# Designs tried in a protein design chat: VH-VL binders against q9h9l3. Part 30

Target 1, 176 residues: q9h9l3
Amino acid sequence: PRKMVAIDCEMVGTGPKGHVSSLARCSIVNYNGDVLYDEYILPPCHIVDYRTRWSGIRKQHMVNATPFKIARGQILKILTGKIVVGHAIHNDFKALQYFHPKSLTRDTSHIPPLNRKADCPENATMSLKHLTKKLLNRDIQVGKSGHSSVEDAQATMELYKLVEVEWEEHLARNPP
Key: E = the ipSAE of ESMFold2; O = the ipSAE of OpenDDE; V2 = 0.75 times the mean of E and O plus 0.25 times the DockQ between their complexes.

## First folded at step 19 (VH-VL; framework fv_amlenetug)

Design v5 (at its last look DockQ between E and O 0.08; V2 from the best seeds 0.00; counts 0 for: pae E 10.7 > 2, placed apart)
Fold by ESMFold2, look of step 19:
Structure v5 (fold): chain C 176 residues (1-176), chain A 123 residues (1-123), chain B 108 residues (1-108)
Amino acid sequence: as target 1 above (176 residues)
Amino acid sequence: EVQLLESGGGLVQTGGSLRLSCAASGFTFSDYAMTWVRQAPGKGLEWVSAISGWGSTTYYADSVKGRFTISRDNSQNTLYLQMNSLRAEDTAVYYCAKAPWYFSSGWYYFDYWGQGTLVTVSS
Amino acid sequence: EIVLTQSPGTLSLSPGERATLSCRASQSVTSDYLAWYQQKPGQAPRLLIYFASSRATGIPDRFSGSGSGTDFTLTISRLEPEDFAVYYCQQYDDSPYTFGQGTKVEIK
């Protein structure tokens, strides 16, 4: 069986009016929730909006942050050949300027059995916070100081484990 | 400045072979997936093949599987398409194109294109 | 295979008019993996839109994309003389990656 990791990223605003999302933190955990990677990342362009309320990123985090090109190389080495789990993971891939193979990608925002367990419509996109509260009885993203990408990646892995057997069997019968 | 320059097109008989090249410059070639897209005269666009940045994965349209081979030489910044067992239906302008960042899954759209090279397959 | 059907086949308009181009997929395109290209005679295609609605670098804001699922739209709010060309949609959700047949936007 392929090894599995979960990823979560935090983005800051770059470009005109800060509307472009650029990677500023990335966390990767293994199947057991152990942290494999957790770095602040310096975007290749000027930060216009730190988005701190959601990202948790402040100017001081950027002082010794790993430059984007180096961080991306480190992250891609960890991801290659593995099943990668995330929540709304296409945004993380956009920020990484990388798209993992579809057959090896799992997005907890698009798993019908997971929504069903949460008593949510199967076609709805539920927030990570909401699914985590309903299915794991945990509060994440508490307060106004921003999200923790480590906490979020760990929660994402635990959510996937709830449906892993059923969903992997589904994907084996219905290859993406 | 990203530049892609195709070469190697020409007139070939049915059943023949031809090798296309695409010289790349202005970016770190090995970081990006590359692709071939073709356009028959007066027709629309057809995706042909793609290759990951280090060449470890390749993808082919069903119409060319077993006949075409995509490859790359990262030391020479060159993409190749070896076309064997050519058919009249393979007559087209062949474009080299770059994906916007590294892709290993084949989630490809194309931000830079070459000018194309014409392949004509005749009886 | 996801088949993309563009409509209309030809759209005849004058400069300054609004153009609305449709692309319909035979099955749902996940996560907005849809792009739009412009192609002028004798030239390579040019990327306009990716992820259904994001403008590529250097593309004027008169070009906009919208839609999801099976129905996607390219809008040109005010046609300029240089916008008369053929437009293609492309999905990159599932292999083989496919293009629509094109919509020609021509001067009336």
Scores: ipSAE 0.006, ipTM 0.576, lowest interface PAE 10.7, mean pLDDT 87
Fold by OpenDDE, look of step 19:
Structure v5 (fold): chain C 176 residues (1-176), chain A 123 residues (1-123), chain B 108 residues (1-108)
Amino acid sequence: as target 1 above (176 residues)
Amino acid sequence: EVQLLESGGGLVQTGGSLRLSCAASGFTFSDYAMTWVRQAPGKGLEWVSAISGWGSTTYYADSVKGRFTISRDNSQNTLYLQMNSLRAEDTAVYYCAKAPWYFSSGWYYFDYWGQGTLVTVSS
Amino acid sequence: EIVLTQSPGTLSLSPGERATLSCRASQSVTSDYLAWYQQKPGQAPRLLIYFASSRATGIPDRFSGSGSGTDFTLTISRLEPEDFAVYYCQQYDDSPYTFGQGTKVEIK
């Protein structure tokens, strides 16, 4: 069986008016929720908007942050060959400037059985927070201090585990 | 099991053209970037060209820019290398190689290789 | 381009011995974007190591990679008869992606 990890990234705003989303933190957990990676990451461009309310990223976090290129290498080393689970994971991959093979990607924002289990429309895009509350009876992303990427990655993995058997069977019959 | 099978090699005159093909199986072809690497007789390995999973991005070594064109047909699980204006120094075994991911962002290694096809360019 | 120089050119050893292969880069290879390949006569290369120290699937434990910056090493802890081949390092930190000239591990 292929190893599975879950990933969640936090982004800050760079470029003109801070509209470019740049990776500022990345957290990776294994199947059991153990943290494999959790680092602040320094974007290659000047940060215009820390988006602290959402990202939880502050200026002081960037003082000793890992340079993007180095961090990306570290992350890719972990992800390579794994099944990668995430929520709206295309955003994380975009920020990483890396795209994992689709056949090895699991996006919990696009798993109909998961939505069905949460009494949500199968084809709707539900938030991680909503799904976590409904299916795990857990509150995440609480407060105004920003998100915890570790917490989000763990929640994502736990959500996927609820539908893993069914979904993997589906994917086996219907390869992407 | 991942399998890559090159074809299309042969003898061609200087200035001539040749089209190589690589038939892929055992994996979701469109999920991975593909590449051509060549090896002159008795020499080392040289990266030639690469193409992203959906073919939206292509890369070339300076030695072949303007002369070679890499392409792919994902419906046929086939990689191509169109070689024009061939030179003696293009003589080599050409390997089809698989990259480990969909978008390389300018970097990759090669986790699977075909057995290669020999291209001989003579005057 | 980044030039990779492998040493020695030829390594003559007996089965059971330890093999140490060097790959030196003309400039720093960042993020450990370095791979090692094995090639036997008449065969295609086979991936051994990626990201300098990660062992590819199916590769025996006796193969290990180490190093960073400009100096990288492939180690075969105990040579098996099937390990006698040519070994190449390859960087993918900067285009063009380049290979070392290879080290031949031959039987003594």
Scores: ipSAE 0.441, ipTM 0.837, lowest interface PAE 1.2, mean pLDDT 94
ESMFold2 (binder alone), look of step 19: mean pLDDT 90; pTM 0.917

Design v6 (at its last look DockQ between E and O 0.79; V2 from the best seeds 0.00; counts 0 for: pae E 6.4 > 2)
Fold by OpenDDE, look of step 19:
Structure v6 (fold): chain C 176 residues (1-176), chain A 122 residues (1-122), chain B 108 residues (1-108)
Amino acid sequence: as target 1 above (176 residues)
Amino acid sequence: EVQLLESGGGLVQTGGSLRLSCAASGFTFSDYAMTWVRQAPGKGLEWVSAISGWGSYTYYADSVKGRFTISRDNSQNTLYLQMNSLRAEDTAVYYCAKAPWYFPDFYYFDYWGQGTLVTVSS
Amino acid sequence: EIVLTQSPGTLSLSPGERATLSCRASQSVTSDYLAWYQQKPGQAPRLLIYYASSRATGIPDRFSGSGSGTDFTLTISRLEPEDFAVYYCQQYDDSPYTFGQGTKVEIK
């Protein structure tokens, strides 16, 4: 079977009024939750809003951050040929300015069986935090220090594993 | 198994036009950018054109800009290259090549067709 | 454009020998956006290496890529009879994506 990785990114605000979401951290874990990649990333544009409350990113994290172009190359190298699992993953790909093949993408925010298992409406978009609590009995994204992209990526992978067999079978019968 | 099969090559006069096709199979066609790369007889490889998975973005080498048009029909799993105002220097084997993803760039080429020969003569 | 110069033009070796192919860029290729291809007579190119050192699926481990910046190397640790072919490097750091002129590995 094709190898799977889970990805989660943190973004800061750049551009006018900080409305542009720029990649500032990316974490990638393998099927077992082992960290394959976890780097602070320096956006090509001036950071206007660190969004620290949510992103956990602070100015000091950018001092030795990996330049975006380099980081993107490193990340793409890891993702190439893999099934990529994420939550609301379109945001991560957008921040990366890269889009993975849809047939190799798994978005846990759009998996009806996963929502059903969590007693949520199948077509609703549930938060990673909510699903993780309901299905894994684990609290993530707690505190005021911002999110941990590693923790989120791991949770995302674990959630997907709960429905992997069913969903992969579904996708095999119904290719995107 | 990924398969790419080019067709449409042949002999054409200088200033003429030719349309190449590439039939793709073995993968979700619309998920991947596609490219044309050519090779003049006894020479190296030259990137010609690329198109994103859904056809929203097209790219061309300077040598063919304004003369060549790349397109695709995802319902038919087919890539096209419309070549107009052909020149002698356009003589080459034209390869259809697959990119590893569909956006935003085509980067390297993980699968290639066997190519189709285009000969431009005066 | 980034010009890639491969050397040597021709490499004559015997089966079992080590082959070292060089690809030099006119300017730095960032993020190791460098690929290697193999092409046999009358055949289409085949991807060997991407991102300078990542081996493509199905490629034997005797093929390896290394290098960064302006200098890249493809190594064939022990040449097999089927390895005698032309090898191209290609950068995808900047448009237009360019290829080296190729190195022919021929049997001695």
Scores: ipSAE 0.117, ipTM 0.735, lowest interface PAE 3.8, mean pLDDT 93
Fold by ESMFold2, look of step 19:
Structure v6 (fold): chain C 176 residues (1-176), chain A 122 residues (1-122), chain B 108 residues (1-108)
Amino acid sequence: as target 1 above (176 residues)
Amino acid sequence: EVQLLESGGGLVQTGGSLRLSCAASGFTFSDYAMTWVRQAPGKGLEWVSAISGWGSYTYYADSVKGRFTISRDNSQNTLYLQMNSLRAEDTAVYYCAKAPWYFPDFYYFDYWGQGTLVTVSS
Amino acid sequence: EIVLTQSPGTLSLSPGERATLSCRASQSVTSDYLAWYQQKPGQAPRLLIYYASSRATGIPDRFSGSGSGTDFTLTISRLEPEDFAVYYCQQYDDSPYTFGQGTKVEIK
C-alpha cells in the first residue's frame, strides 16, 4: 500500500491584471495530520495582487520565502510515488506547474460518497468549508486574515478518511 | 509490475527508415511522459526524445530533429519512434523509458525497457 | 547545456570495499535535480537515486547519494558481487537533460 499525503496551497495574482494564480504557500500533511512541509514560496514572476483576504499572503512573507524552483523540487520529492489528497486539487497542481498521476490523486471536491454523507448532490462541487462543517462539525477559514493551508490540508485528509475504504475500492474497480 | 518492451530494431541502410515500438503495461500509460534514450555500442547514454502523457508536448535532441518523430497510442499502450533519414551515427540500442509524471520537464526515468538494437550500415 | 563529467572512469575494487563515484556539473544543478543509474553488462539501466539523495524503490541501503551545486557523489558502502557495473549520473535541471559518461566499477 502507498503512503498518503494531503496538500493545500495559497496563491497570489500574477500576470495581466493579476489574473494568473501563482503559488505563494504550500502545506503538506501526512495521514495522521502531522506537518511534513509548510513554506512561503516566492513566485518567479511579479506579484500583482497578494489576494490577502483569502490567501493570507502579505509582502512581508515574501522577504525570506523559498524561490519557486527550489520549493517545487522539495514539494515534488515529497509527493512522488504517493497518493495525494486535496480539494479542487487541479488548481494546486497548476500552480506547481505539475500534474500528479490521476491514478494517485484524490480530490475531495469530486467524491460522490463524500457528498452523499454531507446530504449534498453527488455530482456537485462542494467547498472545503461546507464539507468540513457538515461532516466534521468544525469551522475552518474563520475570520478575515486569510486561510491557513495547514488547517485546510488537515481538514482535507480527515474528510478523505471518512470515505477512504469505499473510494479506494471504487477506484480499484474503475481506474481513472 | 511496470514492464516496457521495445521492438522493431534491425539492420537498415543509410538514408533508410525504421519504426520502433514500446509496449507498456503495469501502470496507467496516459498519466506518464515517455522517453527514448539510446546507447551506441560501447558508449554512454544519450537522451533522444520525449512525449507527454497525451502527446501534446514533444521534444527532440538536436541530433535527431527533423528526422525522428515520437508518438504514442494510449488505446494500445504503445510508444513509437519513427526514424527517417538514418545515418551511421544513429547505430545504437534504443531504450524506452518512463518518467514519474505527465510532463516531460524536470524528470528522471524510473523504469526502462530492455532495449532494441538499430544498426545503420553504409 | 549542462555537461556532467564522471570520475574516475574505472574503479577496480574487491567485494566488501567502499566505492565512491564522482559527478561534476559544468553549471550548478538547481534543487538536486540529479539522478544515478546502474547498468549491468547487456542490461538496461536501473534507477538508483533521484533528487541527488533519495533511493528509488527496492534499492538497498548500501547505495547513497550526496552533493549539491556542481559536485555530486554516489557511495556504495560495501560492494556486493552484483554491484560490479557501470554507473551514470543524469541531470534534469535544464533541457537538454544530460548524462555523465559513466564510471565502471569492476572486480579487482
Scores: ipSAE 0.084, ipTM 0.693, lowest interface PAE 6.4, mean pLDDT 90
ESMFold2 (binder alone), look of step 19: mean pLDDT 90; pTM 0.913

## First folded at step 20 (VH-VL; framework fv_amlenetug)

Design w1 (at its last look DockQ between E and O 0.82; V2 from the best seeds 0.00; counts 0 for: pae E 5.5 > 2)
Fold by ESMFold2, look of step 20:
Structure w1 (fold): chain C 176 residues (1-176), chain A 122 residues (1-122), chain B 108 residues (1-108)
Amino acid sequence: as target 1 above (176 residues)
Amino acid sequence: EVQLLESGGGLVQTGGSLRLSCAASGFKFSDYAMTWVRQAPGKGLEWVSAISGWGSTTYYADSVKGRFTISRDNSQNTLYLQMNSLRAEDTAVYYCAKAPWYFPDYYYFDYWGQGTLVTVSS
Amino acid sequence: EIVLTQSPGTLSLSPGERATLSCRASQSVTSDYLAWYQQKPGQAPRLLIYFASNRATGIPDRFSGSGSGTDFTLTISRLEPEDFAVYYCQQYDSSPYTFGQGTKVEIK
């Protein structure tokens, strides 16, 4: 069977008026939640808005950050050939300037069995924070320091495990 | 099991046209960028053209721009190369190759077809 | 464009020996965007190594890749009869993506 990892990214604002979301941190964990990768990443262009309340990224984090092109290569080496789990993962892939094959992608924001387990409408978009609180009895993204991509990636993997058997069987029957 | 089967090669005169096909199986075709790579007899490998999973992004080597058109039909799992205004230097075995992800950027070729020979003579 | 120069052009060895193949880039290849392929006579290339050091699915552990920047190496720790072929390196760091000229590994 294929190996599985979970990914989470934090973005800052670049480009005109800070509207472009550029990668500034990426964390990858294995099936057991062990950290395989966790780096602050320096975007290739000027940071206009650190978005610190959400991203947790501050100017200090960028001083020793890994340049984007190098970090992207490191991240893609880990992801290639694996099932990749994330939450609203399309945004992470967009920031990486990379799209993982759909057949190997699992998005916890769009899994009907997971929503049913949380007593939510099948197609409702629930935040990672709410799903984690409801299904894992954990509080993540607490305080004013912003999100932790390690914490979020670990939570995402644990959420997927709750529905893994059912959802993998569904996807085998209904290839994306 | 990933399989790529090229067809449509043959003998053609200078200035002529050929259309190459590559039948794909064993993977979700629309998830992956596809590529043509050629090899002249007794020579090394040369990248020719690439196309994204849905066909919205295409790239061409300078040597073929304006003469070759890459396309794909995801409903038939088939990659195409339309070759017009053929020249003697286009004589090669043409390989169909699969990228490991959707966009044809920063990629290697994880699976290859067996190739189809194109011979251009005058 | 990044030119890849492979050496030696031909490597004549016996089964059981270690083969070391070199690939040198005309400018730095960042993030290990380098692959290695094997091509036997009359056959298509086969991916061996991607991102400089990762073995492709189904590739035996006697194949290993290393290096960074401008210098990359493919090592075959113990040659088997089926390993006598031409080997190509390829960079995918910048367009146009280019291949080396090949190293032929032949039986003595």
Scores: ipSAE 0.143, ipTM 0.717, lowest interface PAE 5.5, mean pLDDT 90
Fold by OpenDDE, look of step 20:
Structure w1 (fold): chain C 176 residues (1-176), chain A 122 residues (1-122), chain B 108 residues (1-108)
Amino acid sequence: as target 1 above (176 residues)
Amino acid sequence: EVQLLESGGGLVQTGGSLRLSCAASGFKFSDYAMTWVRQAPGKGLEWVSAISGWGSTTYYADSVKGRFTISRDNSQNTLYLQMNSLRAEDTAVYYCAKAPWYFPDYYYFDYWGQGTLVTVSS
Amino acid sequence: EIVLTQSPGTLSLSPGERATLSCRASQSVTSDYLAWYQQKPGQAPRLLIYFASNRATGIPDRFSGSGSGTDFTLTISRLEPEDFAVYYCQQYDSSPYTFGQGTKVEIK
């Protein structure tokens, strides 16, 4: 079977009024939760809004941040050929300006068995924080310092592992 | 197993048109960007065109821009290259090549077809 | 555009010998966006290396890629009879994507 990794990204605001979401941090963990990648990333455009409350990104983090183009290359080296797990992962891919093959992507925000296990509506979009608390009895994204993409990636992988067998069987019978 | 099979090559007069096809199998076709690369007889490789997984974005080399059109039918797992206003310098083996992902830029090619020969004569 | 110059044009070696192929870029190739391909007579190219040093699936260990910036190298540690072919480098740092002119590895 293919190796699995989980990814989580933090974004800052660029462009007019800071409405464009640009990659500012990316974390990747393996199946066991070991960190394979965790870097601050410098967007190609001027940052208008650090969105620190959510992103955890501060101006000081950008001083020695890895340029976007270089970071993207590093990330692609890791993702290539892997099954990529994420939560609302389309946002991460959009920020990366990269889209992993859909057949090799697992989005924990759209896995009905996972929601069912958490006593949530199967077709509802639940937050990573909520699912993590409900199913793993763990608090993530706590405090005012912003999110930890490593923590979020690890939580995402652990959530997926709860339904991996069932979901992979489902996908085998119902390929996207 | 990934398979790519080109067809549609042949002899055509200068100024003429030709449509190449590439039948793909062994992978989820729509998940991956596809490309055309050509090789003139006895020469090196030249990138020609690329198309994103869903066909929303296309790219062309300057040498073929305005004359060639890349497209795909994901329901048929087929890639196309419409070539118009053909020139002698377009004579080449045309390869269909698979990209490793859906990406708006930065392509390399992990699988290639065997190619189809296009000969443009006066 | 980024121009890739390969050297030497032809490399004449015997089976069992080490082959070293160079690919030089006219400007820096960022993020190591460089690939190597093998093409045997009458066949389509085959991917050998991607991201300058990553070996593609099914490629023997005797093939290795190295380098960064403007200088890249493909090494075949011990040539096998089936390794005699033309080798191309290709950059995907910026459009248009360009190939080197190729190095022919031939039997001495």
Scores: ipSAE 0.031, ipTM 0.690, lowest interface PAE 4.3, mean pLDDT 93
ESMFold2 (binder alone), look of step 20: mean pLDDT 93; pTM 0.949

Design w2 (at its last look DockQ between E and O 0.06; V2 from the best seeds 0.00; counts 0 for: pae E 9.2 > 2, placed apart)
Fold by OpenDDE, look of step 20:
Structure w2 (fold): chain C 176 residues (1-176), chain A 122 residues (1-122), chain B 108 residues (1-108)
Amino acid sequence: as target 1 above (176 residues)
Amino acid sequence: EVQLLESGGGLVQTGGSLRLSCAASGFTFSNYAMTWVRQAPGKGLEWVSAISGWGSTTYYADSVKGRFTISRDNSQNTLYLQMNSLRAEDTAVYYCAKAPWYFPDYYYFDYWGQGTLVTVSS
Amino acid sequence: EIVLTQSPGTLSLSPGERATLSCRASQSVTSDYLAWYQQKPGQAPRLLIYFASSRATGIPDRFSGSGSGTDFTLTISRLEPEDFAVYYCQQYDSSPYTFGQGTKVEIK
């Protein structure tokens, strides 16, 4: 089996004007789409903006949320030694205050063969929602309840699987 | 086929303790949050507790906070409810129920066990 | 907490009649996070409706849910003999995830 996981995080706004993005939910799935991790996470600072329309995070989710430091430890334990797949994954790592090795990172927002398959410009940054609709014929991030990080992580993994062979060969020939 | 089987119910004295178990099968246990719901004899349904798929996050009704502890063992596909300092009003059939997600945004319950009876006598 | 009040307490009807059950919330239930369950004697509850109006898998189309905000309704267009049971509404907008007290639909 492949030592590969997909990750998606939701963030809320902290700081004086809510401009700081703080981790509030993290979901991790394995190669088959099985959920390995999905927790609400309590930021260390006061939440100013839940960004519910996008994040799906509500105040009640934070009542018994996992403290950030604890959650971070749990997440890093899962990610260690794995190939980590994500969409615009630098945002997830930034929220985690952790950066995974580049050689073990796969960002579906920057895979030219994936864009090509979706009839998009190879060097364009396409949304997860668009790629998922185009390539998987599936609607995600629908409704007013915000995103589901589990759904997004699963979609990200499925997208990557479409170009896995080709992209891994490319990376092998062009190591970072 | 999804199956949930509760066990551990019985007669216990006021102030006593009891541990319930729920054995799950027919689905990927770790992919779903789990809940306990109870029903006193001849009464309605009362939500008791919930636990995330990973088990790091738990929720309790005010009526059981500080007395009950929900936990799970994903390696054994089993949900638990440790009940301490039991009271007469805790007498009920206890159901384990499956939520739709690992840590669901939506705490509605699509599958239920048959329940186990807990009787607390004074 | 959000308190859900169901009415009527008991609904006596005959097979073939229309049943209308009400569930009123003490405060607005956002995003239509409201579910309905059916429970027959000696059985566990069964999910009927979620998101106020979405039928669960395997539920007959004679069951329908409607409403938003604080007022929700479960309708059984034509009662079948097997529909006589207790029905509960439940909100999952916020913890604690409360149930209504139930409406008993009994045969007249």
Scores: ipSAE 0.054, ipTM 0.709, lowest interface PAE 3.9, mean pLDDT 92
Fold by ESMFold2, look of step 20:
Structure w2 (fold): chain C 176 residues (1-176), chain A 122 residues (1-122), chain B 108 residues (1-108)
Amino acid sequence: as target 1 above (176 residues)
Amino acid sequence: EVQLLESGGGLVQTGGSLRLSCAASGFTFSNYAMTWVRQAPGKGLEWVSAISGWGSTTYYADSVKGRFTISRDNSQNTLYLQMNSLRAEDTAVYYCAKAPWYFPDYYYFDYWGQGTLVTVSS
Amino acid sequence: EIVLTQSPGTLSLSPGERATLSCRASQSVTSDYLAWYQQKPGQAPRLLIYFASSRATGIPDRFSGSGSGTDFTLTISRLEPEDFAVYYCQQYDSSPYTFGQGTKVEIK
């Protein structure tokens, strides 16, 4: 079977008034939660708003950051041909300027059985923090310094494992 | 399985026009950038044009700029190449090829059609 | 644009021998945005290698790619009868996405 990875990204504000979300960190973990990639990424445009409370990105992180063009190539090399798991993953792919094949994409924000396990409405989009607390008894995104994309990617993989058998069978029966 | 089938090739006089089509199946067509690559008889491969999955971004080799227009119809899963003001040097087998990505930068061509021959005579 | 120069133009080898094909770029190619293709007479090209060293699905272990910057190599560790074909390198770092002129691997 295909190898599986989980991805999480952090974005900063670029463009007019900082309204454009640009990639500033990306973390990728394997099925066991081992880190395959974790880099700060320098957007090709001037950063207007670091969004630090949520992104965890500060000016100092950009000093040695990998330029977007190079980082994107490194990331796509890892993702190609694999099942990619994420939470609200469309936003991560948009920031990468890339969309992974739907048949190889798993989005923990859109898995009804996962919501059901958390006693949440099946059609609701639940936060990663909420699902992780309810289902894994773990607190992530703790403190006021922003999120860790490594922590978030690891949590996302563990959440998917809770429903992996059921959901893979569902997708085989109902191809996207 | 991915399949790409080119059609619309043939014999054309210099200065003439021709439209190539490429019928796609086996994948979600709109998720991928598409390209045309040509090969003159006995020669190597030459990249011609590319188009993003939504059709809003197009690229052309300098040798065809202003004469060729790439387009796609996502409702019919079809890629097109409109070739105008044809010259003898445009004689080639034209291949339709699929990129691995939706956006048309930094990509290779993972699936190819079998090609259609365009012959431009004096 | 980035010009790719392949060498040698022709390799004459026997089955079982090791083939080494070179591709040199006129400018550095970012992040190994370099692919290799195989083309047999009367057939469309087939993707072998992407990102300089990653094998495409269904490509045998005997094909390997290496290199970075301006110098890239395709190696066929043990030639099989079906490997006698023309091989092209291609860069996808920047438009236009240029190909090398090809290396023909033929039976001696």
Scores: ipSAE 0.007, ipTM 0.618, lowest interface PAE 9.2, mean pLDDT 89
ESMFold2 (binder alone), look of step 20: mean pLDDT 93; pTM 0.945

